# Designs tried in a protein design chat: VH-VL binders against q9h9l3. Part 369

Target 1, 176 residues: q9h9l3
Amino acid sequence: PRKMVAIDCEMVGTGPKGHVSSLARCSIVNYNGDVLYDEYILPPCHIVDYRTRWSGIRKQHMVNATPFKIARGQILKILTGKIVVGHAIHNDFKALQYFHPKSLTRDTSHIPPLNRKADCPENATMSLKHLTKKLLNRDIQVGKSGHSSVEDAQATMELYKLVEVEWEEHLARNPP
Key: E = the ipSAE of ESMFold2; O = the ipSAE of OpenDDE; V2 = 0.75 times the mean of E and O plus 0.25 times the DockQ between their complexes.

## First folded at step 17 (VH-VL)

Design GG49 (framework fv_fezakinumab; at its last look DockQ between E and O 0.06; V2 from the best seeds 0.00; counts 0 for: pae E 14.0 > 2, placed apart)
Fold by OpenDDE, look of step 18:
Structure GG49 (fold): chain C 176 residues (1-176), chain A 120 residues (1-120), chain B 111 residues (1-111)
Amino acid sequence: as target 1 above (176 residues)
Amino acid sequence: QVQLVQSGAEVKKPGASVKVSCKASGYTFTDYYMHWVRQAPGQGLEWVGWIDPDSGGTFYAQKFEGRVTMTRDTSISTAYMELSRLRSDDTAVYYCARHDYSYGYEFDLWGRGTLVTVSS
Amino acid sequence: QAVLTQPPSVSGAPGQRVTISCTGSSSNIGAGYDVYWYQQLPGTAPKLLIYDNSNRPSGVPDRFSGSKSGTSASLAITGLQAEDEADYYCQSYDFSLEAWVFGGGTQLTVL
C-alpha cells in the first residue's frame, strides 16, 4: 500500500489589490501526524495582503522564507507517488501549480461518508473546522492569530482516518 | 454559448514574434486554466503550456521556456500566447483549450485554432 | 517522439469493432494519471471523446469506450461508422516532465 500524507497550505494576497492567492506556507504530515514539511514560502510576486487573520502569516515570516520554486521542488518530492489527503485540496495543488493523480487524491471536503458521520448532508461542502469539531471534538482555527497549517493538516488526516477503510473500499469498487 | 474565439492566421519571418489571442465566452474565465496546444501540418498535438487566468501564473513546457509568454486580460476574458524567435518548425496551428482545475483535467473546450506560418 | 505511443493508423469496415492502444510509462499512465481521448475530424479542432479513462461527455455515443490498465490505455469503437473516420489522440500527464503529454495520434480509416 502507498504511503499517505496530508497537506495544508496558507496563502497571502498578491497582485492588484491582493486578490491573487499565493502560497506562503505549506505543511505536510504523515499518517501518524508527524510533521514532514513545514516551511514559510516566499511568493514570486510582492505581497500586498498577508491575510494574517486567516493565514497566520506575518511580514516577519517572510524574512527567511523559502523561495517558491525551491519550496515547490521540496514539496513535490514529498508528494510524488503518495496518497495525498487534504481539505479542498484543489486549492493547495493550484497554489503549487501541481497536478496530482486523481486516484491518489483524498479530499475530505468531498467524502460523503465523512459528512454522513458528522450528520451533515452527504453532498455538502463542510469546513474543516466544523468537521473537526463534530467528529474529533477538537477546536481548530481558534482566535485571531490565524490558522496553523500543521494543525489543519493533522486534523485533515485524522478525519480521513475515521472513514479510511470505508472510503478506500468504495474507491476500489468505483475507480475514477 | 460557451466558446473560445481565437485570432486570425499569422504569417511571420524567422526571428520574429507572434502573439495569438483566445477570447473566452459563456463561462467564468478565471475558473479554468487555459492551455495552449499546437499542431504542425500533418503532425500530432504538442502541449505548449498553461496559464491560470485567476492568478496569472504560468507553466511552460521545457521545450518552449524562454521563448513563450502566456498572459491574460481578465477584463475581456482573453488569453494570449506569444512565441518569440520564430523558426520554420514553429509553423503550426495553435489551439487554446480550457481545463477545469477543480478535478476536471480534461480539455473539454477548444478554440478553432490559429495558423501561424513561419517562412522566409 | 511522442511520450505516449499510439499506432499510426487503424482501419475497419462499417459495423466492425476497432481498438486504438495508448502506451505510456511509469511516469504518466503508470503513475496513476488518467487518460483522455480526443477525436479530430479533418480540418477541425480536437474534441473531447473520453475523460478520466472511461467516461463519455454528453453527446458522445456509447459505442465509444475507454479503458486503462497498468501503463497503457485503450479506445474501443464498436459499430464503426463512416463518420468515425478521424484522428484520435490519447492524453495524460507526465510528472517527470511536468507536462501534459499526447500520443502520436492514430488515423482511423473506415473502409
Scores: ipSAE 0.918, ipTM 0.952, lowest interface PAE 0.5, mean pLDDT 96
Fold by ESMFold2, look of step 18:
Structure GG49 (fold): chain C 176 residues (1-176), chain A 120 residues (1-120), chain B 111 residues (1-111)
Amino acid sequence: as target 1 above (176 residues)
Amino acid sequence: QVQLVQSGAEVKKPGASVKVSCKASGYTFTDYYMHWVRQAPGQGLEWVGWIDPDSGGTFYAQKFEGRVTMTRDTSISTAYMELSRLRSDDTAVYYCARHDYSYGYEFDLWGRGTLVTVSS
Amino acid sequence: QAVLTQPPSVSGAPGQRVTISCTGSSSNIGAGYDVYWYQQLPGTAPKLLIYDNSNRPSGVPDRFSGSKSGTSASLAITGLQAEDEADYYCQSYDFSLEAWVFGGGTQLTVL
């Protein structure tokens, strides 16, 4: 069977007023939730807003962070040829400056059967936090210390497993 | 109803100044950067600079430093670009363009453009 | 000169596939910055066609596709239609200039 991984990223603010999102942490887990990659990443430009309340990133994390170009190379080697699961995963690929083949991409924010299981509107874009609470009885992203990309990647994989058989069959019938 | 509405065409003499306006509606003006991009007749697109409507901070392309001033009025959701010491090669359509604040460099919303003609 | 290099024109018959190249340098596309494509119909403002190298906004047909490799990018149009006749611009970011940079534009003619 084709290997499957889940990815989650945390971003900091760069550019004018810190509104550009730049990659500052990336976590990748395998099907069983084991961590394959978890690094703090140094953006190539000045950090204006660490966004710590949501990102969990602080200045000290950047002291030994892996430069973006090196980290991107490491991450893309892990992703190549695999089914990649994420939540609103377009934002993660945007931060990586990367395209993954659509046929190998799974976005838990856009899976109608997953929303149905959560008693949510099937075509609504639901947050990872809400889906995780509804379907896994787990609170993630708790408090003001920010998100954990490891925690979020693991939750994303667990959510996908709930609909994996149904959704993979759907995609086989409806190739992207 | 998300749109950028620009001021009308201008005709100016060399050495004068022009001020073009761009009014945003249908979205929160201060959450997005506003860029200015120009296009001379029959030519390609040229980036002029940006303004952060929230702070008023600006950044100008090197070619225009010293001649361009970008401002805004947040009470009427309007951005402005003023270009001074006009020359005939400043004749162009001047567009305002919205840049979202997420990671990316695309312009997802454009005004219809303002023609500025500089002739003696 | 435009920072990104595009052919000044390309042409194709209806139903054919055409490609438009966009060549940059180590300070823009080669540094890993994404490529964006705009379509401009005569007398109108540019419209976003492709973002982040290969993604399509809502409403853009899947016969438009983009790719990036090394210091270059490409826009492909399959099933060419008369309505595709327009000017096409690539765009990226250049860290040395600290500037948004465009290609010189490509005029597509449908024969």
Scores: ipSAE 0.006, ipTM 0.470, lowest interface PAE 14.0, mean pLDDT 88
Fold by ESMFold2-Fast, scan of step 17:
Structure GG49 (fold): chain C 176 residues (1-176), chain A 120 residues (1-120), chain B 111 residues (1-111)
Amino acid sequence: as target 1 above (176 residues)
Amino acid sequence: QVQLVQSGAEVKKPGASVKVSCKASGYTFTDYYMHWVRQAPGQGLEWVGWIDPDSGGTFYAQKFEGRVTMTRDTSISTAYMELSRLRSDDTAVYYCARHDYSYGYEFDLWGRGTLVTVSS
Amino acid sequence: QAVLTQPPSVSGAPGQRVTISCTGSSSNIGAGYDVYWYQQLPGTAPKLLIYDNSNRPSGVPDRFSGSKSGTSASLAITGLQAEDEADYYCQSYDFSLEAWVFGGGTQLTVL
C-alpha cells in the first residue's frame, strides 16, 4: 500500500510581460484532507504580475517566504514514493522542476469516470471549480481575492476519493 | 517538417568554450523541453541537462554544473548549449532532443548531432 | 559507468529472437519510472523505439516489444533482420541523482 497526498500550487507571473509561471505557494494535504505543507515560496526571478485575482498572492506574502530551492527540497521529500493527486497536475510538477512517476500520478482533470459522474464529456478537461460544484455540491474559488491552494488540494483529494476504487482497478488492469 | 537542426562540427583547444545550437521547426518550440545528451567516441549516451524554452528554466546534471549553460531564443526557435573550460574527455557528439513534459517523458525527436573535438 | 546495466553485445541469426536486458535499481526503474528504448544505427542519432515500457511509436514494427518487471526491463526483437544491426539503449529517470539515465548500450550483430 502506498500513501496518497494531494497537491495544489499557486503561480505568479515572471519574465517578459509576466508570461512565465513561477511557483509562489504550495499546499499538500493527506488522504483525510489534513495539511502536510503550506508555504509561500519566493521565486528566484523578479515578480512582474502577482496574478492576485487567481493566485491570492500579494507582495506581503513574499516577505519571509521560503526560497524556491529550499521549498522544492521540502516538497519533493513529501511527494517521493507517494501517489500524488492533483488537478492539471503537470503544471504543478513543471513549476517544481520535478518528474513524478506516471504510475503514481493521478490527475483529476483527466479521469473519464469522474467526468461521467459529473454528466460531462469523458474526454473534456473540466475545471476543479465545476467538478467540485457538480459532485460535492461545494463552491470553491469564490470571490475576486484569489484561490486558496489548501482548499483546492482538499477538493482535489475529495474528488479523487469518489472514483478511487474504480480508477485504481482500471490502472491495475491497464498500467500507464 | 518536424525537425531539429544542429550547428556544425567544432574543434577546440583545452580550456576553451563551445556553443552548440539546435533550431526547432514544425512544432511549437515552447511546448516541449529541450534536452542535451552527449556521446563520446565509442561510448554510450550521457545526459547533460534540459531547458524549458517557455520559462527559460534549466536543470543540469551534477557532473556539468558550473561548466554548462543552456539558453534559448524563442524568436528563432533555437536552443543553445555552451560548455566551458573544455577538457579532452569532453570530445563527443552532442545531441539535442525534444521532450514531451505533459504526461509523456520520451525523447521523441533528436537532432543529428554536433561533433565537438577537444585537442591540443 | 552507466547507471542502468545492459549486456555489451548480443547476436542472432535472421528470423531468430533476441532479448536485451536493462537492469536498474530502487531509485529509478524500481521507483516506478518508465523505461524507454532507443535504436542507434551506425553514424546516426538515436531514434525512439519504445516508450513507457511497452508502447511503440508510429512506424515501429510489432516485432519490437518492451517489458518491465521490478527493477529491470527488457527489449525483445523477433524475426531478426539484417537492418536491426545497431546499438540499443535503455533510459529511465533516477530521482536520487535527479537525472535522466541511460544504459551502457548493447551492440546487436545479425550474423
Scores: ipSAE 0.817, ipTM 0.914, lowest interface PAE 0.7, mean pLDDT 92
ESMFold2 (binder alone), look of step 18: mean pLDDT 95; pTM 0.959

Design GG5 (framework fv_fezakinumab)
Fold by ESMFold2-Fast, scan of step 17:
Structure GG5 (fold): chain C 176 residues (1-176), chain A 120 residues (1-120), chain B 111 residues (1-111)
Amino acid sequence: as target 1 above (176 residues)
Amino acid sequence: QVQLVQSGAEVKKPGASVKVSCKASGYTFNDYYMHWVRQAPGQGLEWVGWIDPDSGGTFYAQKFEGRVTMTRDTSISTAYMELSRLRSDDTAVYYCARGDYSYGYEFDLWGRGTLVTVSS
Amino acid sequence: QAVLTQPPSVSGAPGQRVTISCTGSSSNIGAGYDVYWYQQLPGTAPKLLIYDNSNRPSGVPDRFSGSKSGTSASLAITGLQAEDEADYYCQSYDFSLEAWVFGGGTQLTVL
């Protein structure tokens, strides 16, 4: 049996007009929601836009942040060989410049049974906040502190657990 | 039509540099990674690296790190691969190939290749 | 030299079945990374033949099929035709090298 973790990353804007998304925080939790990794990460490029309303990142978080290359190495050691759960997880992998096996990837934004449980169209891409409210009756991404990647990773794992048995059965019969 | 058009063949001396272009058309240039793959005469395929046209971010195979530079110009939907300090064993056909932007898992569209000959 | 191992050649007569193997390791195919297959006709660029282990792009006939098990993959060609004569390459991702990796290529000869 393979171990399972959930990941959520926060990105800041770099490059022209801050349009490039660069990794600035990563949180990883285990199956039970315990934190395995949670670090602020310093992008190799100048930060133009902190995107604070969504990322929760401020200049103060960058002062002692782990450099991207070092953080990436630490994160990849945790992810390798595990089933990795995320929401719109391709954005997280892109920010990490990382390719995870599709057979070991679980994206809660693309699990039809999860949308079905939330009374949403199966092919729609629903936000993590919406699914968490509908299915777990819990409000996330609230308050004045911005989004917490720990909270988001924990919510993502709990959402996956709602459909885990059904979805793993489906994947065994229909490998990605 | 959906296609990748590469620059023409080049002959270089050892120690020179070469810059190969790959012009994309028929799709949204920024939505797909651009990979570079080479093939020496009579040999197999070897991955060189990728560029994300949207961010300008790059990732190179360890063998080419320090000698290869990948860039793009979004205004003309063109990607470039520059290889410096050329050696005779860099003689190869260099291909650009499109990868899935979200995962980079597919090389579904290839340029016709650019032959680079390095000889003294 | 090549990270994935393929036989250098395979041959068959028209109408027959041939299979081309692709052997990897725990850092690539064995780690769960998908396998891709390319067909390269003489003087042309490689063409994607199979993606994600067993899927065919539009325009690739059912005669071509892919499979994966453990650290290895295989390409099967049934109903072999003269136009299938080409070089075939497998490809996957290697997390240890942080690189896309190819097999050494297999030359298919139609007798």
Scores: ipSAE 0.757, ipTM 0.897, lowest interface PAE 1.1, mean pLDDT 91

Design GG50 (framework fv_fezakinumab)
Fold by ESMFold2-Fast, scan of step 17:
Structure GG50 (fold): chain C 176 residues (1-176), chain A 120 residues (1-120), chain B 111 residues (1-111)
Amino acid sequence: as target 1 above (176 residues)
Amino acid sequence: QVQLVQSGAEVKKPGASVKVSCKASGYTFTDYYMHWVRQAPGQGLEWVGWIDPDSGGTFYAQKFEGRVTMTRDTSISTAYMELSRLRSDDTAVYYCARGGYSYGYEFDLWGRGTLVTVSS
Amino acid sequence: QAVLTQPPSVSGAPGQRVTISCTGSSSNIGAGYDVYWYQQLPGTAPKLLIYDNSNRPSGVPDRFSGSKSGTSASLAITGLQAEDEADYYCQSYDFSLEAWVFGGGTQLTVL
């Protein structure tokens, strides 16, 4: 089978009133949850709102952060040719300005069997925090100091592994 | 209702710049990338680049990098493509087209095209 | 030169089947990227005919079908009609070029 990785990104607010989401951290883990990549990333635009309560990003993290163009190149080398797992992953790909093949993309916010296991409506977009608590009995994104993209990527991979066999069989019979 | 309306035909001299507009209506302008595609007379389709109306981020085909600039104005749901240092072989119909970036990459909505003629 | 290869022309008689090929490489179709097909009638903008390899938008007759295997894709038109005379373009994404790429186009003539 193809190598599988999970990704989670943190975004800060740029542009007018900080309403644009720009990449400021990216974490990638392998199938077993080992960290392959975890860097703070300097957006090419002025940061208006660090969104620290959610992103965990502070001004000090930007001092030696990897410039966006360099970080993007490193990240894309890791993602290319692999099955990439994420939660609401379209936001991460958009922040990366990246088009990943749909046949190699797994979005844990859009897997009906996963929602069913969590006793949630299968068409609903449930948060990573909710699914992780219901299915893994683990609290993530705790407190006011921001999220850990490493923690989120690891949780996302573990969630996918709960439905991997049945979902891969479904996709083989019903290609996206 | 859902449509892309492009500006009218332009005639330019070599070395000049041209700016083509594409006004979106009937959908949320910032939810889709706007692509630009050109077609020289009797030739095939050639992708120029895209702009993300939400972020203002752009990506250009290598052939056009340095000569093309894409911008947008979200207050009027309009995308722009400016091509500078025009050559006679830039004569083409320029199309804007809506494309997704997540669950639907197809160019499902196209403007009617803007003919740009470059001649002395 | 176009990144995706199509035959420059194809022809058939009314009621026949024609197939238009689209040949890519490991950096586009072979990397798993979906294939899209567009129909362009003379003097008009291209119109989406097939998306995600084999899906039809509303209003496209089932006489048009798409398929993909390996590094290639094909568009099949059955029950050929005079109004099918048009240029047909395939499209995909190329990760090495970081670009959306088109085939060179195929002119369909109904004899």
Scores: ipSAE 0.762, ipTM 0.898, lowest interface PAE 1.1, mean pLDDT 91

Design GG51 (framework fv_fezakinumab)
Fold by ESMFold2-Fast, scan of step 17:
Structure GG51 (fold): chain C 176 residues (1-176), chain A 120 residues (1-120), chain B 111 residues (1-111)
Amino acid sequence: as target 1 above (176 residues)
Amino acid sequence: QVQLVQSGAEVKKPGASVKVSCKASGYTFTDYYMHWVRQAPGQGLEWVGWIDPDSGGTFYAQKFEGRVTMTRDTSISTAYMELSRLRSDDTAVYYCARGSYSYGYEFDLWGRGTLVTVSS
Amino acid sequence: QAVLTQPPSVSGAPGQRVTISCTGSSSNIGAGYDVYWYQQLPGTAPKLLIYDNSNRPSGVPDRFSGSKSGTSASLAITGLQAEDEADYYCQSYDFSLEAWVFGGGTQLTVL
């Protein structure tokens, strides 16, 4: 079987008025939730807005952060050839400037059976926090200090495991 | 109607620069990447790079790194590709094409192309 | 040179079936990246014909079909018509080159 990992990224605001989202942290966990990668990443552009309430990133984290080009190379080596699970994962791939094979991508914000289990409309985009609370009875993204991308990646993998068997069967019969 | 309208043909001398424009209409300009693809006379398609109109972020094929610059102006839904230090083998039709990052990667809409001729 | 390999030409008579191959490697099609096909009539821009290996955009006849296996893909055209005369290009992504890559193109002649 192909190995499976889950990814979650944190973005900071760069560009005019901080409106551009730039990668500033990336966490990758394996199938069992063990951390394979977790680094703060220095954007190539000036950080205008740390978005700390959501990202958990502060100026201090940038002091020894891995430069974007180097971090990207490390991350892509981990993702290549694996099934990659994420929530609204296209945002993470955009931040990485990376195209992952669609057949090896699993987006927990767009899996109809997962929404069904949560008693949500199949085509709605539900937040990771909501799905995790509803299906795993666990509170993530708690408090005012920002989100933990490790915690989010772990929750994302656990959510996918709830529908893995039926969704993989569906994809085998209905290739994208 | 959904379309990409490109600027007209250009004739340049070796060593000059050329800037081609691609104006989008009929869709949300910032929701799709804009790719640039060229085709030398009688030859095949060659990918040059992409720009994300939302962020202004760019990615260029290694062959063109250092010679190509992609920009956009969101107020007029227009993308630009500038190629510098032109050589005779840069003679080609240059196409812009849109590709989604979230709803599929296919280049589902193409401009009609801009012929750039590099000759002395 | 083109990264994906296509035969330079293929020909058939009206009503016949032709297939166009697209051969990649472990860094593109073999890595799981989808294959796309474009039709280019003389003097025009390419038009999307097949996406994600086997899917047709609205307006593309079911005479056109795509498939993918291992490091290769193919485009099949059944019930060949004079209007099908064109150049056909396959495309995928190559993670080693970090580039969208095209086949060299196949000229289809309907005799």
Scores: ipSAE 0.792, ipTM 0.908, lowest interface PAE 0.9, mean pLDDT 92

Design GG52 (framework fv_fezakinumab)
Fold by ESMFold2-Fast, scan of step 17:
Structure GG52 (fold): chain C 176 residues (1-176), chain A 120 residues (1-120), chain B 111 residues (1-111)
Amino acid sequence: as target 1 above (176 residues)
Amino acid sequence: QVQLVQSGAEVKKPGASVKVSCKASGYTFTDYYMHWVRQAPGQGLEWVGWIDPDSGGTFYAQKFEGRVTMTRDTSISTAYMELSRLRSDDTAVYYCARGEYSYGYEFDLWGRGTLVTVSS
Amino acid sequence: QAVLTQPPSVSGAPGQRVTISCTGSSSNIGAGYDVYWYQQLPGTAPKLLIYDNSNRPSGVPDRFSGSKSGTSASLAITGLQAEDEADYYCQSYDFSLEAWVFGGGTQLTVL
């Protein structure tokens, strides 16, 4: 049987006018929500825009941050061979420059039964905040000081657990 | 029409550099990765690397690290692959091909190829 | 040597069925990565024939089909036609090499 983890990443703006998204934090939790990895990550390029309102990243977090190449190696060792759960997870994989097998990927922004339980259109992309409030009765990403990637990864795993049996059965019958 | 138009054939001497261009049209250039794949005469396909036109981020096959540089210019929807310190065994047709950022990762649209000959 | 193994050649007569195998390992197809198939006519760029193991792009006839099992994949061509004479390549991703990898190619000859 494959082990399962959930991931959430935070990005900062680099490049011209800060329009490039670069990895600045990654959190990974196990099935029970225990933290397996949580590090601030130093982009190889100059940070133009911390995007603090959303990322929660400030200059102070970069002082002892793990360099991108090293962090990436650590993260990929955790993800390889596991079922990886995330919300709009393609953004996290893109920031990691990583291709995870689709058969081992679970994206809570694209699971029709999850939207159905939340009384949302099945094929719409709903935010993690909305699904968590509707289905878990919990407020995440509160305030204007930025998101906690640990909190987001934990919420994502809990959301997936609500549909795990149904969705795994669907995937077994309808492989990607 | 959705297409990738590549620059013309190049003849280079060993030790020189070559820069191949790939101009995209008919789709949003920044929505897709651009891959580079080469094919030596009578041989199979070999992946060189990709560039993300949106971020400018790149990833190269280990064999080409240190010799290849991929760039793009979003104002003209053009991707470039520069290969330096050319050797005779770099003689090949070089293709650009697009791939999806999300779950697709498919190489569904290819340029016609650019023949690079390294001789003399 | 190519990372994925294909037979170098296959042949068939018009109307027949041919199958082209693609054998990988635990670091690529066996790790769950999808398989893609390309058709390359002489002097042309490769054309995507099958994506995500078994899906056909618009315009590809249903006589072309793909499948995947364990560490291997196969391309089946039914109702073989003269115009199918081409080189066929499989492709997947290899996590240990961190690279897209191709098969060595199979030359299909229509007798």
Scores: ipSAE 0.734, ipTM 0.888, lowest interface PAE 1.2, mean pLDDT 91

Design GG53 (framework fv_fezakinumab)
Fold by ESMFold2-Fast, scan of step 17:
Structure GG53 (fold): chain C 176 residues (1-176), chain A 120 residues (1-120), chain B 111 residues (1-111)
Amino acid sequence: as target 1 above (176 residues)
Amino acid sequence: QVQLVQSGAEVKKPGASVKVSCKASGYTFTDYYMHWVRQAPGQGLEWVGWIDPDSGGTFYAQKFEGRVTMTRDTSISTAYMELSRLRSDDTAVYYCARGNYGYGYEFDLWGRGTLVTVSS
Amino acid sequence: QAVLTQPPSVSGAPGQRVTISCTGSSSNIGAGYDVYWYQQLPGTAPKLLIYDNSNRPSGVPDRFSGSKSGTSASLAITGLQAEDEADYYCQSYDFSLEAWVFGGGTQLTVL
């Protein structure tokens, strides 16, 4: 069967008033949660707002960061042909300027059985932090120092595994 | 009305540049990608590239890289495609098309097209 | 040449069924990318007819259906009507070209 990975990206603000989200870190883990990729990424545009409270990215992380074009090539080689799991994953793909096949994409923010397990409305978009606390009894994204994309990717994979059998059966009968 | 309104026909000499506009209305301009697709007379559809109106980020088909520039103005919900160093084989109808992103990628809304004629 | 292969023309009588094939490769349809179909009436812009292999937008009659298998896709039109005369294009994404790609188009003639 197809290999599965989970991804989480951190974005910084570029453009006027820092309103544009540009890729600044990407973490990819395998099915067991082992790190396959974790790099800081230098945006091609000037960083206006590091958004450190959420991204965990500081100016020092940019010193040895991989340029966007090179990082993108490395990341796409890992994602191509695999089932990719993420939370609100369209934001990550957008930051990568990447189109992944819908049939190979799993978004834990839009899986009704996962919300049902968490006693949340099936059509609601719940945060990764909330679902992870409710279903895995684990606190992620703690403090004001920013999020760990490795931690987020690992939590995302574990959340998906809770509904994997049920959801894969659903997708086989109801192809996206 | 949900619609894309394109600028009028252009006639250009080889070597000139052309800039086509596409004004969106009836939806949130920054929620969708804007694709550009061209069609030479009697020929098929050819994808040129996309712009994300939210970020201003762009991606161009390799054939047009270095000759095409896509921009947008969010204050007037308008996307632009500029093609430079025009050749006679750039003669085509240029369409803007709204593209979904995330939970589908279909081009579900198209402008009526702008004919660009390149002749000496 | 077009990256996706379609027959240049197809024809049928009113009330009959026609199918239009769209042949790709391992870098596009075979890689799992969805197929989209567009109808282009003479002198008009293309209109989305089928998205994500087999889904119809609101307003498209169920006479139009799409399917996908392996590296190929097919558009079926049943109960042919005169107003179905148009060019039909398939579309998918090619990860090696990093481009949205179209078929060469199929001209449907209703006899």
Scores: ipSAE 0.791, ipTM 0.911, lowest interface PAE 1.0, mean pLDDT 92

